# VHH binders against BTB/POZ and TAZ domain-containing protein 3 (BT3): the designs that were tried, part 2

Target 1, 364 residues: BTB/POZ and TAZ domain-containing protein 3 (BT3), of Arabidopsis thaliana (Mouse-ear cress) (q9syl0)
Amino acid sequence: MSSSTKNIPKPPPLPCITYQRFQSSTRKPSSLMRLVPKEALETWDKLFKEGSGADTYVETDNKSHFPAHSSVLAAASPVIATLLNQSRDKNGNTYLKIHGVPCEAVYMFIRFLYSSCYEEEEMKKFVLHLLVLSHCYSVPSLKRLCVEILDQGWINKENVIDVLQLARNCDVTRICFVCLSMVIKDFKSVSSTEGWKVMKRSNPLLEQELIEAVIESDSRKQERRRKLEEREVYLQLYEAMEALVHICREGCGTIGPRDKALKGSHTVCKFPACKGLEGALRHFLGCKSRASCSHCKRMWQLLQLHSCICDDSNSCKVSLCWNFKEKMKKLSKKEQSKWRLLVENIIRARNSLGPFSSRSSGLI

## First folded at step 1 (VHH)

Design a2 (framework vhh_enristomig)
Fold by ESMFold2-Fast, scan of step 1:
Structure a2 (fold): chain B 364 residues (1-364), chain A 122 residues (1-122)
Amino acid sequence: as target 1 above (364 residues)
Amino acid sequence: EVQLLESGGGEVQPGGSLRLSCAASGFTFSSYAISWYRQAPGKQREWVSTISSGGSTNYAESVKGRFTISRDNAKNTLYLQMSSLRAEDTAVYYCAKSLDEIYSAAYHFDYWGQGTLVTVKP
């Protein structure tokens, strides 16, 4: 911009680049454009406020109008350009009718088209109206600014339903997700608000949709918890099986190969599940009523599970491993598939741990 | 986190009745078989009863005809209605969640609650 003389020629229209680029995420009383001098912005704001050479009149709900410039408005909004071409009177004046929003919001909107200047508190007060105007008149820079303001703590439990409805009408997917997340997270609080009660009367289909979304979210949360619980059980089973192989092969505490007590051992056991299994296995080996004993049922299960994973056909030291392998060969194809799936799930759960991860078993 | 909280235990005279409850949280209650176990002082834990996700019930021979297991999936709660109580029924009663149907009423690893004490006074 080369016009720095005392004789200022007719001002050129504002560059479209000024309205297409997001100005900043910083909250300042006046928005400044990185690529446009401050003096240029102030000059266009002054042109707007003074209305000198106006050829356009902006009409609001009160039927009063304020002056504007068709070339500035048309350059800033292709929608306004089209509307102004359809409204020219005998004297060459054009009329832009903007109804359904407060006149203060319309004034701020038109001012933004000239200079991108705004007052922060007024911007926050009229942000929903400015969002609608920026959408309807295709002003992406203002729409992005409105979205930023809404993302920075403007939305609360009392206004979230109103914001959701407007964001849907303005195709603002990001704000719709923010609002839906708040409804799902704090449903009891949100459903007790005045905004919810108004929506229930005016848009019962939206109420049903939101209730269904809450139910679906709860179902997904329960399913995720179930999978984490299963994974934990599979990891405990894997740890118990490792300890079982260790205690039967090498011996630990008072149990060793052929049930012989260890004499004078000072070795620290590496397997957290070993102490629990020592008691359970000793009980199992000595119990006379295994079929009716609850402790023995868990040990039978663990021994059967080991037999499904064990690749050792003749040299396995785990009690009854050969007997369980023979039993498994005689099971139905359906039962064999169930045990194979369980083995796969246990191995998958173990493989989901990092190579340096360890866990203690609480299963036995 | 799987949480099982037993309640309803207390002192009762021989021939009396008690209703035990187990409040479950942290898992999809309706999808699992849930069992009752008991442990008397100095004895091993004994299986008492199991109810499947479909509502099928099984009982230990010692309690059959005297105890009734039931579930309320809407309240995530398991019940054990005990009648004609005997001195031998004195134990801490535990609620337990089964892993899946491979671990049926005969053999399973369970998540255990803290238990509730039932004392049948002579």
Scores: ipSAE 0.000, ipTM 0.169, lowest interface PAE 17.2, mean pLDDT 76

Design a3 (framework vhh_7pa5_2)
Fold by ESMFold2-Fast, scan of step 1:
Structure a3 (fold): chain B 364 residues (1-364), chain A 123 residues (1-123)
Amino acid sequence: as target 1 above (364 residues)
Amino acid sequence: QVQLVESGGGMVQPGGSLRLSCAASGFTFSSYAMSWVRRAPGKGPEWVSTISGSGGSTSYADSVKGRFTISRDNAKNTLYLQMNSLKPEDTALYYCARDLSEYYQIAYEMDVWGQGTQVTVSS
């Protein structure tokens, strides 16, 4: 007669854990147990520890075994329920073989199924093994607890690669993102660890994925910095345009419309760009060689930019506004589109400040 | 309590369209940039798109540019991803995330995640 073969779920490969460090005095273990009276939990934990009326035997590596109760295990895990149904002997006893994990972790796992009781230090020590067991045997409550522990500062640069690989194999998306974030933030340190070296030998495809993720992150960071620099230029141009309109319509310092009486050259100006722009505009109006003057180039740009925004066709007080509007009509459609896009970007940048100003003004 | 809940996933044929939604609660939605991130079977997470708190700025991964559109409705505390011209390569679990990357200048500085919604593109 042939012996019955048992189909036991294969746990995913456990990556090599090179360094494991934690400080345990932050929380009292009993505070993690909720909603169930302490006396009830102690009763079930006692049943587990004493093994009274056992009809199941849990076999671990090195031929170690301990007694358990089929009804408790089957109620806690549908996978174990199926396995026990397939392994019933002629005397009614069942056998559960759990291999490839430390016997201490198996003992903690089975204990958890009875009472959800555990020792904090042991839980932290075997959290990766318990994550694997909770995944393979479909115990969501233990899996959630393992994730919570990993998410509360357990992961460090020395173990992040090991945790990432295991979290991927156990479909723990949250922890995968946490690990990836740590790799990206501290790539130089993480890539120098023993865990990285082990991964490079055993899983070169994951190394490639992580390097690609770092490159992608750096590219996004550089693009965001570039956009921030562009936004700053647009905001400076907008502030300069507001100051230009103010100077030409109302006057500031000693420059302004001839028909408007300036009520004192001592009036405090609310436009930070005015002082720099006053000199530039005065020079521009008096310069005999504007087309070849390096000092006039920014003023040409600002005046042309104003003409693109200005709807005041007959009464605009800004210098040469009408002349620039006529010049714009003679530009190609492609050139007109470029100026329109620049105007749109400037207005968009200004609108992004909303009611709260988050930057200091710069002069052009 | 801060929470993100995705919806709108499903099965669609290549060339089809789907619109994903993400309902946010427990924080001032309009104050935060929001991102969509996906994880294909057997692959690591891939950033898809980001939108600023005001909705004025958007960015996309090269693989989805021109096909996907990210948007938001700050009055309804809801984030959207309109997916057009879907390809088999777009098959993935799609996650909504609160994005702090602009504040910290780090690409994966996301602190609140949804549970994900499955998108399958096959004939």
Scores: ipSAE 0.000, ipTM 0.216, lowest interface PAE 17.9, mean pLDDT 76

Design a4 (framework vhh_vobarilizumab_d1)
Fold by ESMFold2-Fast, scan of step 1:
Structure a4 (fold): chain B 364 residues (1-364), chain A 122 residues (1-122)
Amino acid sequence: as target 1 above (364 residues)
Amino acid sequence: EVQLVESGGGLVQPGGSLRLSCAASGFTVSSNYMAWYRQAPGKGRELVAGITSGGSTSYADSVKGRFTISRDNAKNTLYLQMNSLRPEDTAVYYCAASFDEMYALAYNFDYWGQGTLVTVSS
């Protein structure tokens, strides 16, 4: 990591997706993506609907069946190709048995294999069944579509537990995380649903897992808040030190170096900390009992902190900086180490601000 | 206080392998959600792999079965083992850390590394 560190690229910007929706991409740099003409899709959809030349029969629950074409199904799903090879009768006809899902969902699934055509409302109605079918029969395009629909606000507190269990069985990690997030965020609401009650009866191990996840998340959020509050204190100290240097060198309002330039202009100060710091510094400079004054303790600490970071030995305009540097040199090694650690923590907090922090822009 | 330093990037031929490392200081890897992100030229940021404090792992569909995320708690280091590399894997890879997995899933991380370049070409 030599001298090229300054030219290392910054972390990537925030993604353009502000909603829980994602765009799937199967495009590779070496491939050209083309849109299939509408007429071609309509031709295949018509072949499915009319069933002309059918050599396959799709059997659903209640022994209902409809005609299909083995070549189309086999081309769309390698799993179906294997199953059709095992079901050939003496007349050359094949049979595909799909049970445990509504007949309407099976019909939509087979239709999709021909033309990728579907009715939007029916797709939303049967999305969970279609997710299962796309997973079991290895139809990635339909599986991606189902995931997109689920990501568009389809999941709610009433169905989240059912969706979670199904997404786990179908290896859809993103939807599992979305569901777990909803359970953790809205646990009181989700735990009172019928879906939770059914899960508690049928899968008590999952209930235990979800309760443990909620407890762990709460513990982590508490720790995160604590650490961010600690970092915020360090950043406020850094900003106060910058404002202190500004006041002492350039002056601000009625405080700072006494010259004619400071008397002529009331330009708006760009440091928001200056207003509060001016009052504290003015009080500190005029107070005869600083060591015992509660109002002076904050200013005293800020001046001590500045003296630890200041590299200017003789020309620093910050009030009493030289005096504090001399006093700091006379402190025990243990006390000096404490102040050095605080300075290091403050500098690290400032340096840890990424390009995503609005505060980084406010300090420039 | 937290620093993440990536290493292990470089030029590799298609079908080759690389192992990326993320050395963490100022926090414990086992106590935080850690992730690998990548950004290819002209494209947006993509989550590659994540690991929870409990050790549960997740992967992007594009890398599932080829990449493995792991950590060494003794070395306080996060790894990304990349196998069967493709030209499409060419990107700058970033290490990211969050104190909360749910926060991280919303593309919010408390800390980011500086990135390491991976180029897959003959």
Scores: ipSAE 0.000, ipTM 0.163, lowest interface PAE 19.9, mean pLDDT 75

Design a5 (framework vhh_6fv0_2)
Fold by ESMFold2-Fast, scan of step 1:
Parts: sequence; structure tokens; C-alpha cells
Structure a5 (fold): chain B 364 residues (1-364), chain A 124 residues (1-124)
Amino acid sequence: as target 1 above (364 residues)
Amino acid sequence: QVQLQESGGGLVQPGGSLRLSCAASGFTFSDYYMYWVRQAPEKGLEWVSTISGSGGSTYYKDSVKGRFTVSRDNAKNTLYLQMNSLKPEDAAQYYCTRGGLEDFYSLAYGFDYRGQGTQVTVSS
């Protein structure tokens, strides 16, 4: 090998599925070709295989030539038509040189141009090569077939980077999306593959793009999670406020207004926050150092929050509600806006629970 | 449509110099790594040089290192290859390409992101 091959990054290895033939080959022409009589397809496939009357020779990397017919190739591909017009020798023979692709894939490609016939196992083995050939020689029927095969579970973690690069080069948007989704979903596995390592050396811009896509996807997941956690906090605050009103007006368990006799637990409390709030409220009412007590701070905040939504112009039964309403009037415009926004967010979170949507931790 | 047009090739004596140019259109030039590749008669494609989109990183084949300099002008959408101390072994058709190794398939078939190239002949 020349020194040039040592300095060129290795091209990504194309995945190759090796199947051992245990049965005679079965032809599966494209769905569009099922409208063509079987005899016609067999006739064209036979012409290809026998090479009778060949005026064209297809040359591959093995320096092997196989016979073909210029009229058939030109009719199937406008690109090949152009190439053949420029390669005719003095005997009327033309030469089509297709290098850089396994000779088996070239043979399958040319065969497809005659009859659209192929062996399914060979098609899966050479699908990436056939995708490139169909793109380069403008054979949209074969390109469509290759895309369908790739879209049906052919792509895996080991080959996804190779497939992505070829699909981009061949303008196959669907397969690019499938590959990108796989990279995002399983980044740790994909980034550890040989295909990723080769890409990192040969196409650093693609590596950067894929890493950025993963980061953006993760950022969106983190933001969604943050919003769900924030909504849960708002719902807990709303439940706590409902429980606070309930305890102060009607009493619950062993805590309530002095003028109401607590008649044992004949009815299970409908407020899930009530049990926790009962303890906090009991502590608050009995605490001698409320202004400096960390346990009372949450109770002060809940009372303040209640005062912001309470529309009772007379005496509210919730402790210190009047005092907090007076205190809130003395806050700065900026502080008042913060409390208004918090109230709006809490009410919005509660209202998002329609009659057919319920949370398991609250009311069931 | 992506278009690449190479120019600046010609006949020189051993030890001579040439400056190749590649005019690019149809894509955001500064976003892509660009490559110089060459093909001598009866030989395969050979990588010569690579330059990053910003021009901040350059890479060379060992046999041309110190003699060839790749550069780019993103304002003019043009890629350059300054070739000094040319040797008979440097005689080839020179092509500029966009992208990575996936473009080797396009190069092999003479389609997509490759121009017609520019011929460099070194008199021996």
C-alpha cells in the first residue's frame, strides 16, 4: 500500500450481512413492476444473464467485465445514457466503468435496470451500495426500494453513523431522521462504536452537529421535567390552601375552631394535604418563637399566599388573613407582581385538572 | 445546487510552483470542511489536504507536508492550494470536494459535490 492510504482516514465500514444460500434465488420485482407480464420480466432478465448481442461491457474493481446492452441501460438511466454516448469505440462497443463498489453490487444494479429482479438477501447485504448507485445514476425506483429496506429495521447502533452519512449524501431525509433519532435515543452506545470514531476523524462538523442535537434534546427533557415538578409544587400549594381553609372553618381530626365539637372520624377527610398541614398548623399555633422558627416559615408563607386569593371582605376564619392582606398592601409594586404571578400559576395549574383528569396523590 | 469549479493547473518543471483555486457556490461555504484530492493516471483517488470551515485547522498528506499550503477565503467562497517544490509524483488531476469520507462515493462516480478538476503536469 502507498503512503497516501496511511494518511487518509478510513472510510466508515459499510455493514454487510452475509447470508448462506440454502434455497434457489427468488425474484421480487418492485410493486410497480407487478403490472408487467411475468414472461416479459423473465425475458429481460434472461437477456441480461446471457449477454446475447451485447454492445456494452461493465468494468468493475476486479477488472472483470460483464456484457450489457447500451439501449437498455440508456433507457433505464439518463446519466448512463450520457456516459455511453461518450465512450463508443471503433467497433461500436461501449464501456461503463463503475469502480469503488463491490462487483456483486454492480451486477445487481445492472440486473435491476433490465428486469427490476433481485434476491432479497443480496439486496439487504448491498443496500447501502445500491442506494448510492441509484442516487448517482438517477434510478428513483431502486432508490425508493433501498429506502424502504433501510426503514424496516436494517439500521442498528453499529451502522447508524455510516447510514446517516450516506443518506445525507443521497438526500434521503426520512432515513436521516431515523438515524438522528437513534443517535439521540442511544447516544452512549452509538458514540462508543467504530463508526463514530471514524466519523470523528473524517467529519468533525457532523460530530459537533450530533452532539449539539443530543444536548438540545436533553435540555428540552430537563425543561419539561422542571415544568412538571413546578406544576406539582403549584398543585401541592393549592391543596395546602384548600386544607387550610377546611381546617380553620370546619376542623379536621383533632384540630379545629374552639366552638366546634370534633365528632370523631366518622367521615374520611377528602383533603390529602390535611394530615400534614394539621401538624404544621398545630405547631404554628403553639410556637412561642414564630418569627424566628424555621418550621413556622412555611406556615407564614401559606397564610400570605391565602391572603392573596381570599376575596372575603368580612372576617375570614383563616388565622391572620386580615393581617396578611394589610401587609401585602404595603409591599413594593415588584413584590406584589411576584405574588400575583405565583397565584396565577397556582390557579392555572389547578384549572388544568379537568373533570376527567386526576392526580393519584390527591383525590383517589 | 452545489457547484465546485477548480482552476490554476498547468505544466511546470520539477521544483516549480502552482496555485490551485476552487470556486464554490450553492452552499454555506464557511460551514464545511474542504478537501483537495488528486488522481494520477491509472491510480486511485488520493487525499492531499484538508481545511476546517474557519481555516483554523489544516491537515496534509506526509509527502506534500511543507511543500503545499491549503487556505480559504470565506468572503469569496474560494478554496486554494499553493503547491511549491513540485515533483513528478505530484502530476495528477486535482479536485476540490465538500464534506467528509461519504463524498468518496460521489467522487468515484463523478457526481454531486465535485467539479471537473484541474490538471497538473510536471515535466520530467
Scores: ipSAE 0.000, ipTM 0.123, lowest interface PAE 18.8, mean pLDDT 74

Design a6 (framework vhh_7xy4_2)
Fold by ESMFold2-Fast, scan of step 1:
Structure a6 (fold): chain B 364 residues (1-364), chain A 125 residues (1-125)
Amino acid sequence: as target 1 above (364 residues)
Amino acid sequence: QLQLVESGGGLVQPGGSLRLSCAASGFTFSSYAMAWVRQPHGKGLEYIATISGSGGSTYYSDSVKGRFTISRDNAKNTLYLQMNSLKPEDTAMYYCARSPTFEDLYTEAYGMDVKGQGTQVTVSS
């Protein structure tokens, strides 16, 4: 019927990355595996290396074969167990053909199935190949190790596109997220890489998806900027209203050195908007051409806004507050809704600062 | 060390309900906004819901609004997602994420700290 190789998805193309040479060292399983004696792991690693009693031969792309044990491989991988049942020759020997990956990666993979031992340099060099092998042959312990290595700074702008494609094919959502974040944060650098160029030709749908993700991210950043700018305007309006109430109720003069000298030591006003607003209010009260004055228009708007928030009927000391309240009651429901929404936005902006904001701490 | 551990997923019939949990450790939980994001098999990450550090503000994607409820228990350092009226299209791996800021009331899935293994939700009959 069908060959065993037809039942396994072909591994995706592997990235063309320039590897740095690292010092080799053999790593043992994590501290959680300390319950397994060191001697037992070394015994299985020795069995793998010496090949005594081998009944299986692992074949790679270079026609190289190395001996293995069907019982060990079948116990380590249910996928390999199925494949070995389909590959018996006339003499009862089994053959495991692993093509499409470097022979060094295959050797490391099979060795891991025996003892979970590996060389650190080779593991880092072939981590993408080992991720694919661990996924295709259902070896979750090796897959977890590959994910840990990739998550510990292995991914860079040069390899991120290749890693993203392999992680997606191997159902590693965490690494897909890390890769997408890197693409979005430094799109200009990533889009100029060879990995991007290869992807553009082999997977144009992924290119489209990544470009759309970058555009969407940029749109959210622009919207966040607009909201922060809008919030700043609402906070300034709130500060202006607090200063207006302060000036009208208590009186405030951020007086210059001359006035300070005449009236003694004057405490600096705690309201940032007070100095400018006091001048604007004096202008407003003295201006004879209010209907055509731009300064007076802004003061009229601030007084109207105050009247919408102020609950102090008849006792409010803010100039013309009662008159503005009466005027506002005569507006259409549509105009009243606009003012109500503005008030809600201002109050919401103030509440978003929280109890420990820099603005609150600066005033206490 | 920041850790997020999701749980509560499983196989459920259309119209059913599930409650997901996320146990957080390694940071001051109440000081951070938290989010739920999901990834269907073979697709990109999708934002689901965000909750402010105090729990006073929430935001939902249109696809789940009215069906899902995000909540948190700051005393237990735990985030929750109550999922009602589940649909086959809700099938995905669900992840808990920390957001460093909630100033705009929205979080971006790609900008979140996703450290957990996730919890699989499968909606099928």
Scores: ipSAE 0.000, ipTM 0.260, lowest interface PAE 14.2, mean pLDDT 74

Design a7 (framework vhh_7mjh_2)
Fold by ESMFold2-Fast, scan of step 1:
Structure a7 (fold): chain B 364 residues (1-364), chain A 124 residues (1-124)
Amino acid sequence: as target 1 above (364 residues)
Amino acid sequence: EVQLVESGGGLVQPGGSLRLSCAASGFTFSSYAMSWVRQAPGKGLEWIGRIYTSGSTSYNPSLKSLVTISRDNSKNTLYLQMNSLRAEDTATYYCAKGPSLDDLYQEAYRFDYWGQGTTVTVSS
């Protein structure tokens, strides 16, 4: 208050509880966002547009130039600050040379450094050029704005390859991921675009990477599908194994020589696979081409699986169980391990379902 | 072409004995291992035992003390002798032609041909 000429009224005393909390604070208050007033932004935008007191000239392609202020540019970009220190001529004039982008994009870029003001349509038109400029000159606020615009539906199949290449060069990981996802999901359409053809000529290594990424993604999708189908097979084998034990130990009321139908009762077996399994077992015993018959292979596999989990050493009622147990003892350790792993996978698949047990068993 | 015909089944008292026969034709009987298998009413198949071409035998351990398998190559006939019959031995008994080699894939195809079966009932 030592530099003020106005007398300020004495403030009322603060409550001791408020004062104690203020004095005993063990943590620094969280930083609050400070917004620049609109009038201040308009003042800086006006300074840029009018060029009053300019000491710097921005040179673009075709050697066109426009006036700017070294202090404003240096404050907005540390890279520009360094370049301006190295570009001062002996007459005291400073020059900033920006090449490889349209002069309109450079004008928008420099304007943004003064006031963060821009025209919506021009921003969308030059967003890729502005992304490059914001990256090269270390302007994070403009780079974030460009990323936001690209992420809001600007990218399509016609421009995705151009966007991907620029995003890679500008270290924009999120946009690279978005572009790669679009290439993988719609590869046939994207690979037929003019952008793809241009990339194939200018960057064949990127084409190879993208093709490999598509192949790898499809391979992973097929592997996930295969594992789900394999789990389904394990569950069907478990159901068939339960039905096999049911048929052999208790008999099937719907298949066996029983008078239940003649007594007017529709007693339904709880094992949907039961009739198919009984038929498959009869087929197995009578089939002349067992070595090449898929039904016979499934039946002996089921009998073999039962023998691997059956703890009944002397009185098992399942067909040929003792016979298969004797053969298991004579298998190599490698073959025994394969059967044990299959049984473990079947039990694991069943346990992952909890109490749900009703599924199709048309495997046998 | 290959035929197996079982005989000798019937009603027998608990604790009794019975001998089953299987007449084989259409193949060189002396060159093949032969087996007996049974099926109780409404139940699955149960392997009883096998006799090799050498005359050596292999039995289901639960039945080993109760049954004897033999063969007569001059008559192309397989025999099953059963002693101390129980009500649980009530079944249809089948003669089966089996392979001589003890291989996993051949085990699943152990019984190339089956007979019509003969029924044994143990009761009263």
Scores: ipSAE 0.000, ipTM 0.107, lowest interface PAE 22.2, mean pLDDT 73

Design a8 (framework vhh_vobarilizumab_d1)
Fold by ESMFold2-Fast, scan of step 1:
Structure a8 (fold): chain B 364 residues (1-364), chain A 119 residues (1-119)
Amino acid sequence: as target 1 above (364 residues)
Amino acid sequence: EVQLVESGGGLVQPGGSLRLSCAASGFTFSDYAMAWYRQAPGKGRELVAGISSGGSTSYADSVKGRFTISRDNAKNTLYLQMNSLRPEDTAVYYCARGYSEDYLIYDYWGQGTLVTVSS
């Protein structure tokens, strides 16, 4: 025996500071908390599942059908609205024919139009079919969801060609880009798949386009590698020249200017190239057969290169620097231009290190 | 725009011969020293042979007597004739342009051509 007490509850207190709900100077929809009542979604999903008051039948392959509501379908898709107006039978019922797609995918598609509800495992299984349906029937919300699922690691080497072709047909540029990137990065694996073989038979122009994209990407990678290797050579030459100046002006280890040689044992060398260059320079200074010595030729070139970047006209302590500067001034214009270009390339490579070099400069 | 394009690489049996070519463009070929370098899997680049603008040549000890570097200034082409090939000659071979006749400093490199010496 239950007595029904009808008490009117007091209204909830108003928030004390209403304007504090808007933290930005503009009222954007994204700045508001959107709450869709769960009960509302459950009500629409229940209407779909129970089929009560159905005036429409969705026909799939093998003449299977399930009940739906024309007003709900027409409100969710303008394309379906048009199709239903053309399909009314003699009993006043409407028919929506969706063929060429698994009946489970069609069921999920129609369910989504009612409540946006779906099962995650089934959505992933039928994502490509749902992408096609969302595109053909103009359902942007479902199309965006399908794109998000495909972008979360669903695409692999076995399905990438099929996904690419489907994404192109559905105007999904984002997924087309993801697929093309996968083809370029893993061409050997992708080109050996059944999907590639089918594409080669049905769409040879796409095969040519993909092969051209791979060739272009490989060409760009090779050019980048060449430039990095070239830059490394220029950086090594710059470091060798800095070490050469250091040895000749201040001394290092067992070689240096006479006036500083006695203090060399107290100097800590910070140049990594210095020890190797010290040996080479000592050999050069002592060698009696410089014109025929391969080691001396390398040192001679380094000294010549130094002379091209050295700003000291009469005070440079680097061996033979003045002699090389005079020799360089007497070279032909084209020889001088070659050396100037080399110097420019070395300086440019050094300048490209900037504050982003791997060596951090601390306070020490 | 300086371009160096190598060709002539391939699969050869030990003891065989192969001729590499490098087509140069975008500069006055006859004014520059040229060289062939190679890089085997897992190893750094090594100088194989060099030729000056004047025609003087230098070779790595491992290839002396087997390889011959030459140039055709009329065709802007560098060549490497490789004889008595060994499995250790397997590498990607690169063409390079130099500033001086002493082969120490090179400023441009080609994309390379693969030479595989295997039975």
Scores: ipSAE 0.000, ipTM 0.318, lowest interface PAE 12.5, mean pLDDT 77

Design a9 (framework vhh_enristomig)
Fold by ESMFold2-Fast, scan of step 1:
Structure a9 (fold): chain B 364 residues (1-364), chain A 122 residues (1-122)
Amino acid sequence: as target 1 above (364 residues)
Amino acid sequence: EVQLLESGGGEVQPGGSLRLSCAASGFTFDDYAISWYRQAPGKQREWVSTIYSGGSTNYAESVKGRFTISRDNAKNTLYLQMSSLRAEDTAVYYCAAGPTYDELFQLAYDYWGQGTLVTVKP
């Protein structure tokens, strides 16, 4: 009553694979051949091909059959061992029925159990069928080989949905993630394929799951973009503050302290915000209506922001710095906390840059 | 001159839906982050949702999963789609603009609408 027997998974229909015309492939030995002498593998492959001493018959679709050896099959697959024990006839012969896959794939599968030999092009042609067979009959070495082939560029937008469904039924987590990533990355293209249309009819729950995954991925991308956009604003504010200090201390272009000579200097300024700030500061210094001028509002805010960061209480060269420090002390606790948080965010954004502190050009 | 004008408020039954709009003029709308705030009778003004210039969104925990913020830059209009409305959602809803990614020195919300009243009847 209490049994640990799981039903063999019933995979979805295999995709319609279009094969390109290829030159005859060179046989590639599997990694298993490195552990066994070549002569021994050739002997087992010959035994399979010749069928001498066969006590088992493998039946495929169309009732065609080919001879095999029960001891070899049972040693290679515990599932086949169990099936052969249930099919022994009165003459000692056993029968293994493998239906629902092309006879060529079954032949390759059984051959692999003997010698791990395969043709490269045939392996790629029947990789999905071989994945299913390796899973259903518990052949981990073949399953691993199929996964490697699928992971090496075999999956494309036309077959990704079919591969995803098969990989799920075969418990291949790696390939499931590869397929899901492709669906998320190229959703518009994938959702227009025949594979998607077939899935929508046969497995609408999977369609819902994939659409939900796309929506969740987009939400995470939007949140990351939001944080990057916020970081850019903080970096621009930091650059503007550095340029402000530079202009007020040393001078730049045609603006600076009265005690500094500015004429004839053609040195390239390393502060990207300096050119824009020069105009804003020149306007601010000459404006007669600073309290009601929209152009002066931003300069007023920058000066206030500088006063929050500046640690030079008595010798700061920035205009009105002392006055803004005094004004800040008169603000409500809530307003002071708001400015403190802004300063903290600006410093954190700047400190998060790598060893290079220069911003890429083009944002101002 | 800058103007933000909310519309779409009204009376609705619990579990109902309502769509608010905010029409903007006098500034470069597509460069601004735009937010929805609300103020219930006798309570402080509460942040509801923000949509940034790049289209990313953020929501207050109390409305997450029920409200959707969106924008139409061609029409200079902000939207708030409200569903599964509750009595506690009763408030005057305000549209606010700022800070902007284009304006280096814009540090606070400079522009506010007049508000639109939403009443969820028990």
Scores: ipSAE 0.000, ipTM 0.119, lowest interface PAE 15.6, mean pLDDT 76

